VH-VL binders against Rhythmically expressed gene 2 protein (Reg-2). Designs and how they scored, part 7

Target 1, 260 residues: Rhythmically expressed gene 2 protein (Reg-2), of Drosophila melanogaster (Fruit fly) (q94915)
Amino acid sequence: MRSLSRFRLITFDVTNTLLQFRTTPGKQYGEIGALFGARCDNNELAKNFKANWYKMNRDYPNFGRDTNPQMEWQQWWRKLIAGTFAESGAAIPDEKLHNFSNHLIELYKTSICWQPCNGSVELLQQLRKELKPEKCKLGVIANFDPRLPTLLQNTKLDQYLDFAINSYEVQAEKPDPQIFQKAMEKSGLKNLKPEECLHIGDGPTTDYLAAKELGWHSALVHEKSYAYLVKKYGEDIDRDHVFPSLYDFHKKISDGAVVW

## First folded at step 4 (VH-VL; framework fv_bexmarilimab)

Design s53 (from b10s with light chain S54Y)
Fold by ESMFold2-Fast, scan of step 4:
Structure s53 (fold): chain C 260 residues (1-260), chain A 123 residues (1-123), chain B 108 residues (1-108)
Amino acid sequence: as target 1 above (260 residues)
Amino acid sequence: QVTLKESGPTLVKPTQTLTLTCSFSGFSLDTSGVGIGWIRQPPGKALEWLAHIYWDDDKRYSPSLKSRLTISKDTSKNQVVLTMTNMDPVDTATYYCARVQTYDSSGYFLDYWGQGTLVTVSS
Amino acid sequence: EIVLTQSPGTLSLSPGERATLSCTASQSVSSRYLHWYQQKPGKAPKLLIYYASYLQSGVPSRFSGSGSGTDYTLTISSLQPEDFATYYCQQYGSSPFTFGQGTKLEIK
């Protein structure tokens, strides 16, 4: 753990870094939809969920916060859910859509829909054990809606974290440097320098490159090979700072094998 | 490999309608986050965006040219067609199609371009 | 409409020198929507930098981008002969999606 002693702030992404969906959205939406009388093929739901995720992020970035006029984040999710089911052959009547969508919105802030990523709990436990809060702050920086604190509490991760920042409430979405600056402010640390900060996440552009451009150190947690990542995202990704999982990151840190 | 190629007439008379086809390979327009854009460049001048079409059939047009432009896709043929009505000599330009791409679902850019096709508008 | 103004219009330098190209927007644009393209005579534009500062795959590390808000910069740390071209910035944040007028990098 000595290789982390230089850092006064260590932050994490959440989705596909600390937490992941238990089942695909297609399967989960299908199971809950059936309880409300909306039966669809799970593969069609998965396809249309992904299509609507891209559509919503294109047309209403940051869960609707960065649009003009601004959209409430619950309305953003209701639009995504409505489109997903309508395009999958099961349009939900407006009178029932509100309650159905709100049920899904509530479910996705619980451990029913989320589980820890490989090695995430073990890493957080070790960091909290080895690093005193007065020496090093542990936080979350996530492109997320305001359900984030509840999700972290319901998954029992909040106990290891000093703070959590969601993009919706701070009105800045990764890779925007403002959200990283907000994290530095939220840490409460005096005279904090970028090189004293480490960000760990799964997004090559939103996490890894964004933090690195600000002068932070960065670790990329991603399933794809280094060769794939460099070919797609460019040569600024450092081979020594790419890990298949937080389990592998933790193992390398424990072995003293990571150099910043 | 990703390739795009523009095809259509190289000479158009004033008042005629221009129809250009973008044929591509190495990707599909049924992929979320992908689209095709049309950009033109008059000889010796800057690039000008004309229109975009996305995987979900969402269409965007340059406001100054909107009444003259139509963009459509045929996902099964890997083709996007741009139609521009009432051509004028000032519309003489090299017309490019390019792939619209995103790496974060919100920020879009043009990562691969066709070779371009010069369209001359003259009587 | 967001107008992008590039300066200088023409930059004459020798191989090995550092080039600095500017792009100024008439109103604030998120770095997420600001991109740079390189165009050689008679050829199609090629994506060079995306999201203001991220190097496109296959682009040499001598190229870098920076900036935020209204002011963006493309830098080439040590010019190579193949770098002499016209460079365009583009914003993709609001319609119409606009390009700058271009900066022509000429060999001295």
Scores: ipSAE 0.817, ipTM 0.903, lowest interface PAE 0.9, mean pLDDT 92

Design s55 (from b10s with light chain S54T)
Fold by ESMFold2-Fast, scan of step 4:
Structure s55 (fold): chain C 260 residues (1-260), chain A 123 residues (1-123), chain B 108 residues (1-108)
Amino acid sequence: as target 1 above (260 residues)
Amino acid sequence: QVTLKESGPTLVKPTQTLTLTCSFSGFSLDTSGVGIGWIRQPPGKALEWLAHIYWDDDKRYSPSLKSRLTISKDTSKNQVVLTMTNMDPVDTATYYCARVQTYDSSGYFLDYWGQGTLVTVSS
Amino acid sequence: EIVLTQSPGTLSLSPGERATLSCTASQSVSSRYLHWYQQKPGKAPKLLIYYASTLQSGVPSRFSGSGSGTDYTLTISSLQPEDFATYYCQQYGSSPFTFGQGTKLEIK
């Protein structure tokens, strides 16, 4: 962990960094829906989930928090779920759809729908073993609704983390620097400098480039090739700070092979 | 790979209706997160947003011009059409179409622009 | 309506100098919705920076953007001849999606 000795704060994104869906949303929605008599084609659900995800984030950003008037985050997800099933040809009575949507909202804060990403638990265990809280704070910075603390508890990751910040409660989403500033404050560290901070995430723009622009160091966890990432997101992505998974990141830092 | 081109009349008389077509290639408007916007620029002045249309047929119009503007898409032809009614000499401007794009599903920007077409409104 | 005010209106500098261009919003705008465009005479605008600070692919590293809330800045660390152009900021957070009035960067 000598590669990490300069850092007093290390933060992680959650979705597709520390935790991932057990199955794709289309398959998961389809399987759970079938248990309640709501049968749809999983490919159609996947297509319409993606379309509604883009629509909801465009029209009601930050799970409805950053709209005027504000939308409650549970209403945001009910709207997304309802649209996904309605557009997929589901013949579901309104009352049943409402109850089913609320059931999905509850399930998606549990280990039934989420699992650790490759290498995430092992990395967090090693970091806590080698970097005690008095030396380095570990946190989460996620574009997420207020279910985040419960999700981290139900997946048993909260034991390795000193804090978790979600965009809904902060009223700012990555790449906005305000959420990173809030994390520095939440760390409780005095005289913390940006260059003493490392952010690890899967989003090229929301995690990697956003953190770098603030003067933080950053590691991008992404399965796409460096050539693809540079062509799409530009030359500011450093080849030496891109890793296919947290497993690969952990291996490189254990070897002392990462230079910031 | 990505190209956009505006087409339509270059001279319009006051009170007439302007119809402009944006023809594009290298992407499809059935892709979630993409759209086409129309922006104009009077000679020597700043850029002014007019209207956007998104992949899901959602339409946004400049509030001050909304009563005069109609935007529509034909996804199969890779075309977006803007119609502006009751043209006035003050509407003389270069009209641009541009691709609406997002990399995080929430923040949208204009990444590729057409060359622009100058529309002069004069009797 | 969110009004974007750019300053200065005209900035006269020599090649090699540092340029700092400001964009101030009449109300708070998330960095996610603030973008910068470069326009040369007779040409269409070109996307330069998106999400306030992320360089568009192919844009030289001498360009950088920063800011949050109501105050945003575009910086060019060492001006090249091809950088003399008009620069526009845009907010894409709420309708109408507005542009600033532009800052014209010209050779001294």
Scores: ipSAE 0.784, ipTM 0.898, lowest interface PAE 1.2, mean pLDDT 92

Design s57 (from b10s with light chain Q56E)
Fold by ESMFold2-Fast, scan of step 4:
Structure s57 (fold): chain C 260 residues (1-260), chain A 123 residues (1-123), chain B 108 residues (1-108)
Amino acid sequence: as target 1 above (260 residues)
Amino acid sequence: QVTLKESGPTLVKPTQTLTLTCSFSGFSLDTSGVGIGWIRQPPGKALEWLAHIYWDDDKRYSPSLKSRLTISKDTSKNQVVLTMTNMDPVDTATYYCARVQTYDSSGYFLDYWGQGTLVTVSS
Amino acid sequence: EIVLTQSPGTLSLSPGERATLSCTASQSVSSRYLHWYQQKPGKAPKLLIYYASSLESGVPSRFSGSGSGTDYTLTISSLQPEDFATYYCQQYGSSPFTFGQGTKLEIK
């Protein structure tokens, strides 16, 4: 881990970086919905989940936290769930909707719906073994609702992390520099410089480019090719800092092959 | 391969209704996170946003012009139509349509623009 | 309504010089909603920078953006002849989605 010795703070995104869904929301919503009498095609649910995800993020950013008036994050998810089923041809009766939505909200904070990404557990174990808290702080910076600490506990990742920041509670979401600045504060480190910080995530704009703008170092973990990423997001993505998975990132760091 | 082109009358008389069509290719308006916006620019002046329509048929209008504007989409034809009533010489401007795009579901921007069409309002 | 004020209105510089263009918002705007466009005479605007600091594909690395809250900056590190144009900032955080009045970059 020689190439990581320069860093006093290393942070991770969660969704599609440390943890991923076990199955698509369309399939998961379909299975649970059937138990509540709402039968829909899983492909329609997947399509309408995505559409409602974009709609909710446009109309009620940061899980409703950054709207006026503010929306509770549970109401944000209930609204997304209701729209997903209504647009898929099977509206859940109002008398069941609250209980159904809360059941899904509870499931998505457990290992029933989430699994580790390739190499994430092994990387965190190695980092915690080699980089003690007095030498380097390990944290999470995620665009997430307040279920994040419970999710990290239920997936047993909290034992490797010094802190976790979710966008809802701090009232700022990536790529806004404020959430990264709050992470620097949360680390408790004195005289911490941006160049002593590394952020690892799957979002080209929300993780990689946002961290770089602040003067942090950044690693992008993404399944798409470098050529695709540069054509879509621009030339500021460095080929040497893009990895297909945390497994590949870990291998390159172990080989001493990464230069910042 | 992404293209947008405005079409409609170049001359409009005061009090008439202006109808502009934005024809596009290389993408679809049924794609989540995509939309079309209309922006105008009077000669020698700044850009002014008029209206947006999103993939989910959500419509936004400039508050000062809302009573005069209607935006609609025809996803099967790859077209968006803007209608502006009661035209006045002060509405003389180059009218642009542009693709609304997002990379993070929350932050939207205009990544491709049509060439613009100059609409002159005069008797 | 969020008003964007750009300064200076006109900036006269020579090729090779550094240009710094400012955009000030009347109230705080997340960097996620602030973008920069370049417009040459007789042509449509072109997206230059999105999310305050991210370079659009095909835009030369001499362009950079920065800022947060109410203060945003576009910098061109070494002006080329093709860079003389009018630059507009835009906020997309709340309706109406507003543009600044523009900064015209002209040859000295």
Scores: ipSAE 0.810, ipTM 0.904, lowest interface PAE 1.0, mean pLDDT 92

Design s58 (from b10s with light chain S57T)
Fold by ESMFold2-Fast, scan of step 4:
Structure s58 (fold): chain C 260 residues (1-260), chain A 123 residues (1-123), chain B 108 residues (1-108)
Amino acid sequence: as target 1 above (260 residues)
Amino acid sequence: QVTLKESGPTLVKPTQTLTLTCSFSGFSLDTSGVGIGWIRQPPGKALEWLAHIYWDDDKRYSPSLKSRLTISKDTSKNQVVLTMTNMDPVDTATYYCARVQTYDSSGYFLDYWGQGTLVTVSS
Amino acid sequence: EIVLTQSPGTLSLSPGERATLSCTASQSVSSRYLHWYQQKPGKAPKLLIYYASSLQTGVPSRFSGSGSGTDYTLTISSLQPEDFATYYCQQYGSSPFTFGQGTKLEIK
């Protein structure tokens, strides 16, 4: 952890960095939908969830916050859920669809649908033990709706974090530098410089490259190989700052094997 | 390897309809987040966006040209077709098709372009 | 309609010099929707930078992009002969998806 002592602010992405879905959305939507009488093929649900995720982010960015007129984030998710089931061949009556969608929205802020990523709890525990809050702030910067604080509380990660920033309430999404600037402000640290900040996340463009462009240090946590990542996203991804999981990141940091 | 190529008439008379085909390879238009856009450039002038079609068959048109433009896709043939009605000499331009791509599902950009085809409108 | 204004219209420099190209939007645009393209005479445009600051695969590290809100910049730290071209910024945030008028970078 000696190499991390240079940082006064360390921030994390959440989805696929600190927390991950217990099962795929197609399987979870399928199982929960069946309880409401909507039986679909899980592979069709997975395909149509992905298609609707892309449609919603194209047409109503930032969970509806950055559209004109604005869409409330719960309506954004209800629209995604409705499209996913309709396109998968399941008809759910409007009144049932409303209740079903709200049930899914509630479940996805709990540990029923989420679990820690490999090594995330152990890393946060060690960081809090070795990096006292007076010397280093730990935060979250996530492209997320306002359920984020409740999710962190329900998964028991909030105890290790000084703050959490979500894109909906900030009205800016990664890779936009404004959300990183809001995190620096939220840290409460005086005269904080970009080079004193480290961001850790799974998004090559939204986390790694966005933070690096601002002069922050950055670590990419991603399951794909370095060769794949460089071929797709370019050579600005540093081989020495890519890790398969937070478990591997933690191990390399503990061994003093990471140079910033 | 991703390639795109425009095809269609190089000479069009005023009032006629222009039909251009974009043929592509190396990707599928049934992939979420992918699309094809048409952009034109009159000689010596700036790039002007005309129309987009996305994987989900969503279509976007330049508002000033919307009444004249139709875009469609044939996923099985790897083709996108643009038609533009009532051609005028001011529509003389190089017409490009380009792949619409995103890496984060929200921000879209044009990552590969066809070589372009010059369409001259004259009597 | 969001109008993108590029400055200067023409920039005359020598190989080895630094080039700074500006793009100003008539209203705020997220960096996520701002991209830069390079076009050489008689050729199709080529994507250089996406999301205001991310280099497209194969683009040399001498190219960099920065900015947010209404003000965006493309910088080439040490010009090579092959860099002399016209550069366009584009916003892809709201329809119509507009391009700037272009900055022509030419050899002095």
Scores: ipSAE 0.817, ipTM 0.911, lowest interface PAE 1.0, mean pLDDT 92

Design s59 (from b10s with light chain G93Y)
Fold by ESMFold2-Fast, scan of step 4:
Structure s59 (fold): chain C 260 residues (1-260), chain A 123 residues (1-123), chain B 108 residues (1-108)
Amino acid sequence: as target 1 above (260 residues)
Amino acid sequence: QVTLKESGPTLVKPTQTLTLTCSFSGFSLDTSGVGIGWIRQPPGKALEWLAHIYWDDDKRYSPSLKSRLTISKDTSKNQVVLTMTNMDPVDTATYYCARVQTYDSSGYFLDYWGQGTLVTVSS
Amino acid sequence: EIVLTQSPGTLSLSPGERATLSCTASQSVSSRYLHWYQQKPGKAPKLLIYYASSLQSGVPSRFSGSGSGTDYTLTISSLQPEDFATYYCQQYYSSPFTFGQGTKLEIK
């Protein structure tokens, strides 16, 4: 891993970087909803989940943390779940809806709903093996609610990580530089410089460009072509730092093919 | 290619209602995270936001002008209509429509603008 | 409402010089909700920078943005003739959507 020897801090995003949903939220919500007597079309649930995700992030950013008055993150998810089923034609009594929503909130802390992304476990294992802990810290920086540590524990990834930061508790979301600065602080490393830090994530704006603006190095893990990404997000995305998956990133790093 | 174009009357008398249409192509208002905004600029002055309409039919209005403004969309026609009642000479301005967009689901900006249409309010 | 104050109101510089334009918010807005636009005389505004620091596609690399909290800056490293225009910052961290009053870049 000579390509990574310059780094004293390497951080990862979680959703669609280290972990991914086992099945679409539409299918998962549909299966659990059926157990509570709410039968909906899974394609409608998927469509309305996405619509409510955008609505909630527009109206109640950072899982409700950055609103006035602040919303509890559990209330944020209950509101999203309620809207998703209501718009998909499900009539669920209020008491059942509350219990059902809380069941989904608990389920999404577990490996029942999440699985590792392609190559993520293998990469983390190799990094821990080759990068001595006293010289390089591994962490997570995620726009996430406070379930993050439990999720990492239940998926067995916490054993490879020195820390995890979630946007809700920090009160700052990527691409805000404050969450990255908090990660540098949380690392416990003295005299840590931005150019000694690498952030790996799937968000072109929230991960890749945000880290680069701070003077960090960055790797973008994304399925879209380089041409698509540059056309949409601008010319600051470096072709040599875009990878289809963490498997491909790991392969390139192992081959010594990545230059920062 | 994303394009937006404003259309409507260029001259309005005081007390009349202004109706402006924004016609667009290259995207759909069915897409989550997309909307249309209306912004005006009096000659030689700063930009002033008027209203937004989002993919989910959520509508936002400038608080000082809310009682005079109505925004609506016709997704099938790729059009957004802004109506402003009781026009006054002070409302003389270039009126723009623009696409409301986000790349991360909450930080919204105006990425493409129409050319603008000058509306003069005069007797 | 969040008021954005831009400084200076007018900046007179020569081609080749560095321009630094400031935008101060009346309360903390977070970079995710702060954007910059360029408007040339008689033309519609164009998005230059989104999320305080990300260059919109097609915008030359001489433009850069930075900042957090209440203080934001737009920098043009080496002015070209086509850069003489009015620049607006904009926030939508809190309703209503607001613009600054603009900074006019003019030839010295």
Scores: ipSAE 0.809, ipTM 0.904, lowest interface PAE 1.1, mean pLDDT 92

Design s60 (from b10s with light chain G93D)
Fold by ESMFold2-Fast, scan of step 4:
Structure s60 (fold): chain C 260 residues (1-260), chain A 123 residues (1-123), chain B 108 residues (1-108)
Amino acid sequence: as target 1 above (260 residues)
Amino acid sequence: QVTLKESGPTLVKPTQTLTLTCSFSGFSLDTSGVGIGWIRQPPGKALEWLAHIYWDDDKRYSPSLKSRLTISKDTSKNQVVLTMTNMDPVDTATYYCARVQTYDSSGYFLDYWGQGTLVTVSS
Amino acid sequence: EIVLTQSPGTLSLSPGERATLSCTASQSVSSRYLHWYQQKPGKAPKLLIYYASSLQSGVPSRFSGSGSGTDYTLTISSLQPEDFATYYCQQYDSSPFTFGQGTKLEIK
């Protein structure tokens, strides 16, 4: 772990970095919806889930926390779920909608809906073995609702992490620098410098560029090619800091092949 | 390649209605997170936002001009139309359409602009 | 309505010099909703910086953006002749999606 010796704080995104959905929301929503009498095409549910995800983030950012007036994050998800089914050709009856939505909300904080990303557990195990908390803090910075600590516990990742920050509770979302500043504060490290911090995530703008602009080092975990990423997001993305998965990142770090 | 182009009359009389069309290529308004905005600029003055339309047909208007503005889209034709009623000489400006885009589903910006069309309002 | 005030209104500099342009919002705006555009005479605006600090593809690395809350800055580290233009900040946090009045960068 020579490549990581300069860092006193290493943080991770969660969704599509440490954890991923076991199956698509369209399929999962479809299977659970059928149990509550809502029978829709899974492809229509996937399409309308994506559309409502964009709509909800535009109209009610940060799971409703950054709106005026503020919205409870459970109401945000219930609104998204209701819209997804209504637009997919079948609405869930009102008498069942509240219970159905709450069932989905509860399910998505468990290992039934989530699984580790390729190489994530192995990387965290190795980092915790090599980098004790006295020398390096390991944390999570996620655009997430307050279910995050329960999700990390239910997936058994909490044992490797010193802290986890969710955007809803801190009232700031990546790419806003305030959430990264809150992570530095939460680390408890004295005289922590930005260049002593590394953030690892899958979002080119929310993780990679946001951390880099603060003077942190950053690693992008993304399935798209470097050429695609640079063409879309700009030349500030460094070829040597883009990896297809945490498995590939771990391999490069173990080989001493990553220079910051 | 993404392109946008404004079209419509270049001369409008006071009290008449202006209709401008934005024709675009290289993307579709059925894509989540995409939209078209209209911005104007009077000669020698600053940019002023007028209206937006998003992929989901959500429409936003400048509050001071809302009663005069209508925006609509025809996704099959790759066109967005802006209508502005009761034109006045102070509405003389270059009118631009631009693509509304997001990289994180919450933050939107204008990444590609048309060349603009100068509309003069005079008797 | 969020008002964006840009300063200075006009900045006269020579090629090779560093330019610093400011944009102040009348109320706090998240950096994800603050963007910068460049406009050359007779041309449409061009996106330079999105989310306050991210460089748009194809924009030279001498351009950079920074800031948070109410105070934002656009910096050009070493001016080239083609950089003399008018620069606008824009907030996309709440309707109306306003622009600043512009800073005109002119040759000294």
Scores: ipSAE 0.824, ipTM 0.912, lowest interface PAE 0.9, mean pLDDT 92

Design s61 (from b10s with light chain S94Y)
Fold by ESMFold2-Fast, scan of step 4:
Structure s61 (fold): chain C 260 residues (1-260), chain A 123 residues (1-123), chain B 108 residues (1-108)
Amino acid sequence: as target 1 above (260 residues)
Amino acid sequence: QVTLKESGPTLVKPTQTLTLTCSFSGFSLDTSGVGIGWIRQPPGKALEWLAHIYWDDDKRYSPSLKSRLTISKDTSKNQVVLTMTNMDPVDTATYYCARVQTYDSSGYFLDYWGQGTLVTVSS
Amino acid sequence: EIVLTQSPGTLSLSPGERATLSCTASQSVSSRYLHWYQQKPGKAPKLLIYYASSLQSGVPSRFSGSGSGTDYTLTISSLQPEDFATYYCQQYGYSPFTFGQGTKLEIK
């Protein structure tokens, strides 16, 4: 932890960094859909969930917030859910679709659908033990809808965090520097410099490179090899700041093996 | 490796219809987040976006040229076709096709380009 | 329609010098929609920078991009002979998807 003492602000992404889905959306949507009479192949649901995720982010970025006209974030998810089931061969009748979609929206803010990533709880516990709030603020910066505070509370992670920022309410998504600037402001720290900030996340472009461009330090938590990441995303990814999981990050930090 | 190549007539008479084909390899248009765009460049002038088509068959056209442009894909042949009606000498340009790509599902860019094909419109 | 204005139109420099190229949007655009391309005479454009600041794989580290909102910059820290080319910015977020008019970098 000594190598982290230089930082006055440490922030995390959430999805696939601090928290992960317990099971794939295809399987989860399939199980809940069956309860509402919509039986689909889970592989088709997974494929069409991915296709609709890309379509919705293209046509209605930031959960509809950055669209003109703006879309309510619940409407964005209802549209994604409707498309996923319709394209998988089991369109849910309009009269039931609204209630079904709202049920999925509610489930995805609970520990029924989410679990901690490998090493995330242990890392946050150790950081709060070693780095008191007056010395270092711990926060979240996530491309997320307004369910984020409830999700963090329901997964018991809010106790380790001083704040959480979601892209929908800020009206800016990572990699946009505005959301990182909002995090610096939200920290309440005076005279905070970019080099005193560390961002940890799983997105090579949205987390790692975005933070690095602002003069922050960053750590990439990603399952792919360094060779793969550099070939796809470019040479600005530092081998010494890529980790397979937060468990591996915590281990290397504890061993004093990370240099910023 | 990713490759793209434009093909079609190099000479077109005024009022005729231009048909250009983009043939590609190394990727598939059934992959979420991928597309093909068409860009042109008159001699000595800037790049001008014309149209693109996404994996889900969503099509976008330059508003000033929309009435003249049609874009379509044949995923089985790895081809995208652009048609432009009522050609005029002012449409003389090098026409490029390029792969539309995203790394974050929201931001799209043109990562690989064909060599371009010069189309001259003259009587 | 978002208009991208590049400045200067022509920049004359010598090898080893630093080049700074500007791209100004007529209204605010997200950095994730702003990209830079290099075009050498008689060749197709090549992607250099995506999402305003991310270096495309295979592009030398002397190239860098920065900016947000309406103001974007491409910097080449130490010009090499092969860098003399025309550079275009593009926004790919708001239809019509527009390119700037280009900055021609030429040998002094």
Scores: ipSAE 0.782, ipTM 0.900, lowest interface PAE 1.1, mean pLDDT 92

